# VH-VL binders against q9h9l3: the designs that were tried, part 106

Target 1, 176 residues: q9h9l3
Amino acid sequence: PRKMVAIDCEMVGTGPKGHVSSLARCSIVNYNGDVLYDEYILPPCHIVDYRTRWSGIRKQHMVNATPFKIARGQILKILTGKIVVGHAIHNDFKALQYFHPKSLTRDTSHIPPLNRKADCPENATMSLKHLTKKLLNRDIQVGKSGHSSVEDAQATMELYKLVEVEWEEHLARNPP
Key: E = the ipSAE of ESMFold2; O = the ipSAE of OpenDDE; V2 = 0.75 times the mean of E and O plus 0.25 times the DockQ between their complexes.

## First folded at step 5 (VH-VL)

Design Fb20 (framework fv_fezakinumab; at its last look DockQ between E and O 0.03; V2 from the best seeds 0.00; counts 0 for: summed loop charge -9 (limit -8), pae O 9.5 > 2, placed apart)
Fold by ESMFold2, look of step 5:
Structure Fb20 (fold): chain C 176 residues (1-176), chain A 120 residues (1-120), chain B 111 residues (1-111)
Amino acid sequence: as target 1 above (176 residues)
Amino acid sequence: QVQLVQSGAEVKKPGASVKVSCKASGYTFTDYYMHWVRQAPGQGLEWVGWIDPDSGGTFYAQKFRGRVTMTRDTSISTAYMELSRLRSDDTAVYYCARGDYSYGYEFDLWGRGTLVTVSS
Amino acid sequence: QAVLTQPPSVSGAPGQRVTISCTGSSSNIGADYDVHWYQQLPGTAPKLLIYDNSNRPSGVPDRFSGSKSGTSASLAITGLQAEDEADYYCQSYDSSLEAWVFGGGTQLTVL
């Protein structure tokens, strides 16, 4: 079986003035884009700012949300031993309070061959929305209802597939 | 000059608290995690925890939970570690160390350490 | 009990090669977390010597090398010099402890 997944998370504001980013949704898809995990997650601290315009998280989503500690355990079981693909993925791992091995991590925000296919400078940090439009002819993150972490994870996996052979060979020659 | 400058040595009684400071210079303080590591006399290195100076978020090793508090002041690029209910076996040199914002990274910059002595 | 196991001491004559082992488990080195090495000269703070298993920071001579295999890592020092006399620590991340973990340290004596 394939040992690659893509992840995307949505965060809400906790802590003083809502400035701390806390995990409130996580979606994981497999290589084919099938959803392996998609849960709303209840942060361990009081939510000060739902950040709904970007996160898509509303108060009603938290009513039956999975507590953070439980959700984290479920998510980490899925991620363990797998190549994990994400976009600016360090933010997702930070929200999970988790350190995935560097050699098993793929960040589509920093893959030079992917930028090259999009006619962008190889070392530029490009948004998921921009890359998806340029390379997949898809509009994601549309409107003011917030991002869909399922949609974003699926887009991230499809983007990685465009450069997978080249990038995996590069990483084998140049271990992170 | 990229460096971490720590506060001076401290002598404390059992049951007291100590607060050690670590001032960063020569790099963007909020771009890196700050770790704390201690070393008892003649012994090895022991990780205490980290603070993310950007968010103020923290994570502590299980051994220290409930006794350690890490904070920072971004306006002066300074991290702090406070250890409470001190015991004699807390006598150690306490180091701050910079880690990359990416996960799984090494500690590439260390302070000179702050000796904390806990004695009657 | 240290999570990562190192020999307490090693020794070698000037010009010789020594190795320092670092043995972990499936929750750290065996889970593909990188190994980093630090040199601590007497009376000083630790200094990064090797990162990401085998990479040398700028200023570290190439007679220092590292490797990782399975659940273990190794630091090799060739052309041993008197100034190499120090304590050496391996480090990794342990997912079960959710912590950065160090080896117990190895005291290198140059005879």
Scores: ipSAE 0.171, ipTM 0.746, lowest interface PAE 5.7, mean pLDDT 90
Fold by OpenDDE, look of step 5:
Structure Fb20 (fold): chain C 176 residues (1-176), chain A 120 residues (1-120), chain B 111 residues (1-111)
Amino acid sequence: as target 1 above (176 residues)
Amino acid sequence: QVQLVQSGAEVKKPGASVKVSCKASGYTFTDYYMHWVRQAPGQGLEWVGWIDPDSGGTFYAQKFRGRVTMTRDTSISTAYMELSRLRSDDTAVYYCARGDYSYGYEFDLWGRGTLVTVSS
Amino acid sequence: QAVLTQPPSVSGAPGQRVTISCTGSSSNIGADYDVHWYQQLPGTAPKLLIYDNSNRPSGVPDRFSGSKSGTSASLAITGLQAEDEADYYCQSYDSSLEAWVFGGGTQLTVL
């Protein structure tokens, strides 16, 4: 059976106005929630907005951060050949400047059975925080100090596991 | 010695333009943003904008957009701030200040300031 | 008028402890942007006094300290000296304004 990992990334703002989202942290966990990768990443461009309230990233985290090119290689090595689970994962892949094969991608923000289980509209895009609270009775992304990508990745994996059997069967019948 | 040397005082009439220079020395000019901050007489500090000397990218406070232009000449490690359509309330000491490449980074080096007086 | 609110003036006798408050909002200090402090001696340019809420640059005495909590920051000066008489400004970044913002400044008088 193909191995499964969950990924979550935190981004900071770069560019003249800080509107460019650049990868600043990436966390990858395995099926059991064990951390396979968790690194602060130095963007290739100067950071102008750490977006700390949301990202949790502070300038001290960038002092010894892994350069983007190196980190990207490390991350891709982990993801290659695996089923990658994420929430709104397109944003993570965009930040990584890498797009995993769709057939090997699972986006918990677009799994109707998951929304149904949470008593949400099947075609609505629900937040990771909301789904985690509803289905796992767990609070994530609390406070004002930013998110934890490890926590988010773990939550994402746990959510997917709730609908894994049903969704994998669906995908087998309806390959992307 | 690490320092920022600014151009001399200016006296301008309303409607005119003023261009203030700031020459950096003692450090790599392109490694820091160059901010501009002004202070009206007896008033507090007001951020005008910044330029990235490396890329030439700029970001201005909304208040000054359309009137301010920041440039740099890397060959002589000099930053420039030009303010056009001057008004009397533009009268202030204009400072250049070195800052790290981040919003919220501190300004750890300041020029001595350039007094710009706008009067009819 | 200033985005960050400071008392216009504070005073203390030599050797005393004084504090200068800096009150922001959810879009600046409350958004977890760092606060920096500057000292401006009469007739001079501002000088960085505290950066990243509580750090002192080289050359700044340890009697200067900074702290941050919630939407506010504070500068504390212990062992007040005559040479500390100056204007003090807090600074942060405001995401709603997309600008560095300063407090209105506090004039410290040493009695």
Scores: ipSAE 0.006, ipTM 0.590, lowest interface PAE 9.5, mean pLDDT 91
ESMFold2 (binder alone), look of step 5: mean pLDDT 94; pTM 0.952

Design Fb21 (framework fv_fezakinumab; at its last look DockQ between E and O 0.03; V2 from the best seeds 0.00; counts 0 for: pae E 18.0 > 2, placed apart)
Fold by ESMFold2, look of step 5:
Structure Fb21 (fold): chain C 176 residues (1-176), chain A 120 residues (1-120), chain B 111 residues (1-111)
Amino acid sequence: as target 1 above (176 residues)
Amino acid sequence: QVQLVQSGAEVKKPGASVKVSCKASGYTFTDYYMHWVRQAPGQGLEWVGWINPDSGGTFYAQKFRGRVTMTRDTSISTAYMELSRLRSDDTAVYYCARGDWSYGYEFDLWGRGTLVTVSS
Amino acid sequence: QAVLTQPPSVSGAPGQRVTISCTGSSSNIGADYDVHWYQQLPGTAPKLLIYDNSNRPSGVPDRFSGSKSGTSASLAITGLQAEDEADYYCQSYDSSLEAWVFGGGTQLTVL
């Protein structure tokens, strides 16, 4: 069976007025929640807005950060051939400039059985913080220091495990 | 100065309830879980439960479910533990202790404890 | 099992070495949850002594050390001093109980 990983990324603002989201941190965990990758990443463009309250990224993190091209290569080697779990994961793939096969992608923001367990409408888009609170009785993204991509990736994997058997069986019967 | 300041000692009769307070200062109250731990005279430490001060969510050790209620007031950075239907074996020092959100995190900051004595 | 087992007491003379064991099970220490140690001096609140199996907080002397292996952990105290006379508790997380669990405590007497 295919190995499974969870990914979460933090973005900073680049481009005009800081409106472009560029990758500045990426964390990948395995099925057991062990960290496989966790690096600060230097975007190829000038950072206009660190977005620190949400991203947790500050200027000092960029001093020794891994250049984007190198980090992307490292990350894609880990993702290739694996089932990748994330939350609103299309944003992570966009920041990586990468398209992962839909059949190998699991997005906890759009899994109907997971929403049902949280007593939410099956078609709603729920935040990671909200799902984690309701289903795991844990608070993530606590405080003003920004999100931790390690914390978020670990929570995403735990959420997926709650519905893994049901959802993998569903996808096998109903290929995307 | 980073500290947890607990309410003073209390004496209660069997069947009563008690509410112990724990005021945090010197750090962001909502960034950490607050745990409650008790210690009967001459005995060891026993975990009672936690509260997340940001959400108000709680989780209690099985032994205390149905008798303990943990609350907080974020406007004054204060956590509370209420224990009802007190018995003589509830006589203990009740500590609040700061922890983090992750499983298995250590308690790096403790209040001085609140002695609750249950006697007739 | 969820109960962490410690010896009820240990003793040593000044300058000696003592160890305090903490034995858990597959649902706590054996599930690779970290072990923390607390010192409780007479009449005081517990104080964090060792965290994450072997790390010392600032201000804890290096004669205190911790280790973890398998389902067990150990606290070692070298160069015993009169001030070390206290109760010592190990702590971990237990996934079966969904609870933070403490050992029963070990009373250290400095002879």
Scores: ipSAE 0.000, ipTM 0.470, lowest interface PAE 18.0, mean pLDDT 88
Fold by OpenDDE, look of step 5:
Structure Fb21 (fold): chain C 176 residues (1-176), chain A 120 residues (1-120), chain B 111 residues (1-111)
Amino acid sequence: as target 1 above (176 residues)
Amino acid sequence: QVQLVQSGAEVKKPGASVKVSCKASGYTFTDYYMHWVRQAPGQGLEWVGWINPDSGGTFYAQKFRGRVTMTRDTSISTAYMELSRLRSDDTAVYYCARGDWSYGYEFDLWGRGTLVTVSS
Amino acid sequence: QAVLTQPPSVSGAPGQRVTISCTGSSSNIGADYDVHWYQQLPGTAPKLLIYDNSNRPSGVPDRFSGSKSGTSASLAITGLQAEDEADYYCQSYDSSLEAWVFGGGTQLTVL
């Protein structure tokens, strides 16, 4: 069996109007929730909007942040060959300009059994916060100080573990 | 008026170098990345690379690495693209285009292009 | 040769609807990178026509529309007019190439 990791990224706004999402933090945890990677990342573009209330990113975090190209290399090295778990993970991959093989990707925002377990519509897209509260009885993303990508990655992994057996069997029968 | 004004047509011999300029006006030069795109006669568009006018940082398409150098002079809001060791297949109209870095951000402003002809 | 595939040519009569396809792969359009479209009139530089899959810049008439699904994108032109005769290019980003990529271009002829 392949090793699993969970990933969560925070993005800031770049571009003339700050509408472009650029990677500013990436956290990766292993199956047990241990942090494998957690770095602030310096976008190649000027940051227009730190989106602090959501991202948790502040200007001071960028002072010694890892340049994007370097960070990307580090992250890809970790992800390569792994089953990567994330929530709405397409956003993380997009921010990384790296798209993991679909067969090795697990998106907790698109796992019907997970929604069913949470008494949510199977075809609905539920937030990580909601699922975490319902299924793990844990509050994440509390306050206005922004998200913790480590916390979110850990929660994502825990959620997936709840449906891992069922979902892996499903995927084996129905490969993407 | 927001525009990009490029230098005039160039005729070069194989092995030579060419430097094309692109002057921006009507907007803050450093707020946008400057991309370079070329188009061979009767052919499609090909991305060459970009420069961040603010930092001077560059990124080139793999095809042109080692032969292309992009620079800028912020004092006159001008970007430059230099292509060396020219070959006949480098004959093309070279465009500068305003854009942003992230994830295929569109090029919303184009220069009129500079024809570079490489012939012996 | 182009990373994105477009039909070399399309044609239509005035007033008709035409569509131009842009087929990519899992490393570009299929990777949820946005698709942009450019119009290039004869002897001129490309002009941004559609950005972020389906948005029109100011000055672009609403008869132009864009869509994206899966690994492909499409440009639709309704109420075709003579001035629409031009080359059209789709554009996206390819993560494997680390480059902006264009379609081969489609020559639209108004009959």
Scores: ipSAE 0.006, ipTM 0.577, lowest interface PAE 9.7, mean pLDDT 91
ESMFold2 (binder alone), look of step 5: mean pLDDT 94; pTM 0.951

Design Fm35 (framework fv_fezakinumab; at its last look DockQ between E and O 0.08; V2 from the best seeds 0.00; counts 0 for: pae E 9.6 > 2, placed apart)
Fold by ESMFold2, look of step 5:
Structure Fm35 (fold): chain C 176 residues (1-176), chain A 126 residues (1-126), chain B 111 residues (1-111)
Amino acid sequence: as target 1 above (176 residues)
Amino acid sequence: QVQLVQSGAEVKKPGASVKVSCKASGYTFTDYYMHWVRQAPGQGLEWVGWINPNSGGTFYAQKFRGRVTMTRDTSISTAYMELSRLRSDDTAVYYCARESRYYYGSGSYEDWFDPWGRGTLVTVSS
Amino acid sequence: QAVLTQPPSVSGAPGQRVTISCTGSSSNIGAGYDVHWYQQLPGTAPKLLIYGNSNRPSGVPDRFSGSKSGTSASLAITGLQAEDEADYYCQSYDSSLSGYVFGGGTQLTVL
């Protein structure tokens, strides 16, 4: 009976030559895919590379963006105590400077039953785009205009629902 | 020029604590995580944990939880690692290292350590 | 024991090619996390040699190269020189540990 949310983040390049990833957008959806949070976030450091082809972040998005410290507080209030679903979710938590309890974390990039449903090797690491196309017959992250963190969070939740009963039972039998 | 300057070597008795400093220069200290990595004599590298200098948030490898505390002073761009209840097997060189990373879209995330401090030798003599 | 497995030692004659393997698991390299390599000369701090599997920072000669496949990575050194005698470490991230992991290190001896 814990409530579930799905999260996805987009990052921009900061630091020398834009090599460091800093949080610039975060989207959180509930179990039904309704948006609970979707904000552009202003990193506390200078943006060197917007990475727009992948991030979808442009200079205009930063003009009224929520400062990172404030956004982080808002996001963590939503995540606390909930099962959090994501795809390659370590990067999202790192960008938030936060790591959610492992027992409450679900990573769709690393669920063997989900890979099996996609006719992929159970221990392979699969992209969100690939899994979504194979299992939901939906194209996401189309073109070079960047990803939508809302779309990606929604897709991630729908993928988890495909294996939720089986995987939750597995985790109950095999506590982390 | 990006540099990490660490405090000098220390000799401690078992049961004592040690606090190693790492002063950053040549970049914005609060923009990058700082990591601590140790290397016992003749041994490999062992990750101790990180601090986010912007928020003060920390995360420690399980082996060190309960004995390590990482802090920082943003006014002097300095990170600290304190290790308590020292044992002889804590004898090691303790490095600070700045985290670097970038993002190539979904599934491509890069985290590496550059630069490293010169290391601080901590000797715990029984 | 180290999370990533490297051979404890490798050797080669000057001018030859050597490779150093780095084997991980599905919770680190196999989960898609990049592999980075560090060179540690005797008595010195580690220095970045390769990042993002195959990229060289400025000042690293192109005789150093890296690659990644499946759950493993490799560092290749061609045109071996006496000055390459050092310890080499691979590094990645591990989702099960929520932390950074190193290989056990490989001592390269130039014969």
Scores: ipSAE 0.007, ipTM 0.536, lowest interface PAE 9.6, mean pLDDT 87
Fold by OpenDDE, look of step 5:
Structure Fm35 (fold): chain C 176 residues (1-176), chain A 126 residues (1-126), chain B 111 residues (1-111)
Amino acid sequence: as target 1 above (176 residues)
Amino acid sequence: QVQLVQSGAEVKKPGASVKVSCKASGYTFTDYYMHWVRQAPGQGLEWVGWINPNSGGTFYAQKFRGRVTMTRDTSISTAYMELSRLRSDDTAVYYCARESRYYYGSGSYEDWFDPWGRGTLVTVSS
Amino acid sequence: QAVLTQPPSVSGAPGQRVTISCTGSSSNIGAGYDVHWYQQLPGTAPKLLIYGNSNRPSGVPDRFSGSKSGTSASLAITGLQAEDEADYYCQSYDSSLSGYVFGGGTQLTVL
């Protein structure tokens, strides 16, 4: 468990119509929820859409943001060798242009026992917000100011902890 | 109900211009990008470009740059696509389609075309 | 010529399962962009069938399903019905073109 971290990223839109999702913030927490990393990140391309309503990212956050290449190096250093927990984590890895080993990846959006515990269909993709409310009785992603990647990462870790034993046993029997 | 009503069929000669209209209703016109897609007879779908009705910003497929102009009139929730220097291979049904979008919590989003107009046939013949 | 590659035609008998493939590249499907599917009945405009790789809009039967893996996507139709006879198009986004791209379309014939 001490080699487990949770990650959550916020993305902004780049490209002609902001269609490209570019990493703009990354938060990483340890098993206990302690913040290991939390930085605003400057995309290599011009930001067209901050997606503030969802991302919480504003123009002012990019003034002293860490350049993507530097941030990526920092993040990868933290993730290397760890079990990485995330929600719909493929989006985070995509934004990082990084692929973590499948055997060391835990996606809380694809854990049937977690959905079952939340009285949701096991094969459905539930939102982090919903699962957090249902299983942790905690409200996240509230308001109009956007999401907190730290909060989301912490919630993701807490959710995983609820099914950790069962899921790790399952994975041991059924390696990805 | 969301609806896109397009202008009627057009017949043009080579070298001429055509302007097709697309009137939107049932939703806030300025909140959604509008796309144009054409389909030559018996052929597949080809993306032409998009317009942001709020800002008037546009982006065209490279193939049509210099010949296509997309505009909008927000007062009547209508988008326009004008294609100039028409050629015979411009003969096609031209569709307007609204860009529907869903944002995820991570700031990522999905976008697709829904709904579509019924199309406007533009025939270019000498 | 289309950026995404689809088989020109597929056929099946009523009640059968058919699949339509959509093959892209590293700059579109392989880049992680979502794939959407549209159904075009004869003489009509395209209609959204699947969005976000595997989501069905309201009104679309559950016998239609979509999936994506690697650089390819697939549309599956189970319990094939006569009314399913149509053209089907996959659609995605291509980063190298900075634009939306379609497959060449697949004509589905119900035998």
Scores: ipSAE 0.037, ipTM 0.679, lowest interface PAE 2.8, mean pLDDT 92
ESMFold2 (binder alone), look of step 5: mean pLDDT 91; pTM 0.935

Design Sh8 (framework fv_sotevtamab; at its last look DockQ between E and O 0.08; V2 from the best seeds 0.00; counts 0 for: pae E 12.9 > 2, placed apart)
Fold by OpenDDE, look of step 5:
Structure Sh8 (fold): chain C 176 residues (1-176), chain A 120 residues (1-120), chain B 112 residues (1-112)
Amino acid sequence: as target 1 above (176 residues)
Amino acid sequence: QVQLVQSGAEVKKPGATVKISCKVSGYTFTEYYMHWVQQAPGKGLEWMGRIDPYEGETKYAEKFQGRVTITADTSTDTAYMELSSLRSEDTAVYYCAKDYSYGSEAFDIWGQGTLVTVSS
Amino acid sequence: DIVMTQSPDSLAVSLGERATINCKSSQSLLYSSNNENYLAWYQQKPGQPPKLLIYYASTRESGVPDRFSGSGSGTDFTLTISSLQAEDVAVYYCQQYYDTPTFGQGTKLEQL
């Protein structure tokens, strides 16, 4: 098995105006798309905005949610030593208050060959939804449940696999 | 065939209350928010509020807060918008509109509109 | 509330020519987590409800002709009709749904 995982996080709004993005769900899948982790997470601060239309998070999901500190520990155990694939992954790491080594990080929102394959400008930042539709002919982030971090993580992994060989070779020649 | 069918035109006096309906067909009522939008004659569109038929949760624009009540009857797949203390300025066409996707708040399907005329 | 401002208020364009309508938001409509812009464009003809043309700033709704396109990101967005047709005469609205929905004031597109 490859030491590669994909991660996607959903955030809710905390703080006085709900402008602080706090981790509320995290999903991690392996190279094959198998779910390694998928938990609702309870922020340390009061949730002001569930951002349901984006996050899919509802009040009921927080009833038995895993406390942030506990969840963070669990997640870091999984990520340690792995190549971590994500889309706009900086936001996920920020929400986790953890930053993975750059050399072991793959951000599908910043992979020119992936954009090229999707007939998009190589230096543009495309959405996961767009790339998934274009390259995988799959619709994500739709339906009553809103976004699914599992779905998004799986899509992210699948997208990366399309350019894995080329990109890994590029990175080998050009280490970050 | 997805469609929203609204109740007929209303004529009301100032101070009265109007309640208009929006019946949905062709999709699952509880899978999308239902929104109401006001358009005064010759004017632009103004969001009034919405309801999550699944949760029953509502949100209203500040302009209409206190005067507007949006409800949903899941047994009949019908949303309602009630506007009280009517004023001449409330003369407008009112539209119901569903989310493109759940909670997206972009509107892919609209009702045909209901004209409400407020005159003494 | 996020304020949406369209420009111009009215526009006259000859058939077959390009029509461009701009929309500016008082705040960024880009959601950093998914890199989507929560901006929609509508077309409204007299006596009819608005019709969704574009969502997520650049995605065409099903059935919308290819001559319609949306572009932009952050706070500046543009609706383009590459070759104006007679049936395109209408009022066009931008709408943000990043926060509580708000519409632009509308742009009246007429045939020159």
Scores: ipSAE 0.107, ipTM 0.723, lowest interface PAE 3.0, mean pLDDT 93
Fold by ESMFold2, look of step 5:
Structure Sh8 (fold): chain C 176 residues (1-176), chain A 120 residues (1-120), chain B 112 residues (1-112)
Amino acid sequence: as target 1 above (176 residues)
Amino acid sequence: QVQLVQSGAEVKKPGATVKISCKVSGYTFTEYYMHWVQQAPGKGLEWMGRIDPYEGETKYAEKFQGRVTITADTSTDTAYMELSSLRSEDTAVYYCAKDYSYGSEAFDIWGQGTLVTVSS
Amino acid sequence: DIVMTQSPDSLAVSLGERATINCKSSQSLLYSSNNENYLAWYQQKPGQPPKLLIYYASTRESGVPDRFSGSGSGTDFTLTISSLQAEDVAVYYCQQYYDTPTFGQGTKLEQL
């Protein structure tokens, strides 16, 4: 059986007016929520906007951050061959300049059984914070100092476990 | 070119509901918060709430809690604001606005505005 | 919520003269973690949406003329137009984004 990991990323603004989202932190946890990877990452372009209010990334984090090229190699080595769980995970893969095979990707923002458990419309895009509060009775992303990618990755894995059996059976019957 | 294009003006009766759309082009919809701002005639600007299209999370101003619903449809790159139980005081121009950078709440791009008139 | 108070409510300034608009917040907008003041200024002309002029209290948005400048820190902020031009006739708003966004009541700037 394939191993499963959860990933979450934080981005900063690069490019003109800081509108380009570039990877500045990545956290990967295993099925049990143990941290396999958690690094601050220096984008290949200069940072225009740290987005600290939401990203939690500050200038000091970049001083010894792993260069993007090296970090990407480390991250992809961990992801290869595994089922990768995330929330709105397409944005994480875009920031990595990588797209994981659809058959090995699980996106908790688009799992109808998970929405039904939360008493939410089946096709609505629900926030990680909302799902975590409703289904796990936990508050994440508390305060205005930014998100924690470790906390978010762990929450994402726990949410997936709530529907894992049902959703894996669904995907086996309905291959992407 | 970044654009926020809102649906057209509406005339409503007290007690009705209005739903305004805001279609995004020129940037990745899921990379920025979308905000909604009310401006009553001859009055200042008042923040109503926002949505994070990235994860679907919403936050509302206390004044509008219970009456406003903000949603996002990432398949059409469109945000919506629905205001229920309309009163004459809700006659206003409603703007959608994009935050300057992901997670900030300074608004660099605004929609053209949608006039909602609640007839008395 | 953080209350934003502008002064004056309106002012009239001759072309070529200096215009000064003040904004006070009910609490500090300086975030100790990044040393930034979460304060923005907007210009709104009749029939138009607001236009961002200044963010982080003093950083000018791209394309905004050099005659616009922002200053201040903590709870006291100022927007200055060094030499008024006819196209600067508008309503100006300060806005905090330290917490749930709130706007000042606006300052109407007219040509004397």
Scores: ipSAE 0.005, ipTM 0.507, lowest interface PAE 12.9, mean pLDDT 88
ESMFold2 (binder alone), look of step 5: mean pLDDT 93; pTM 0.949

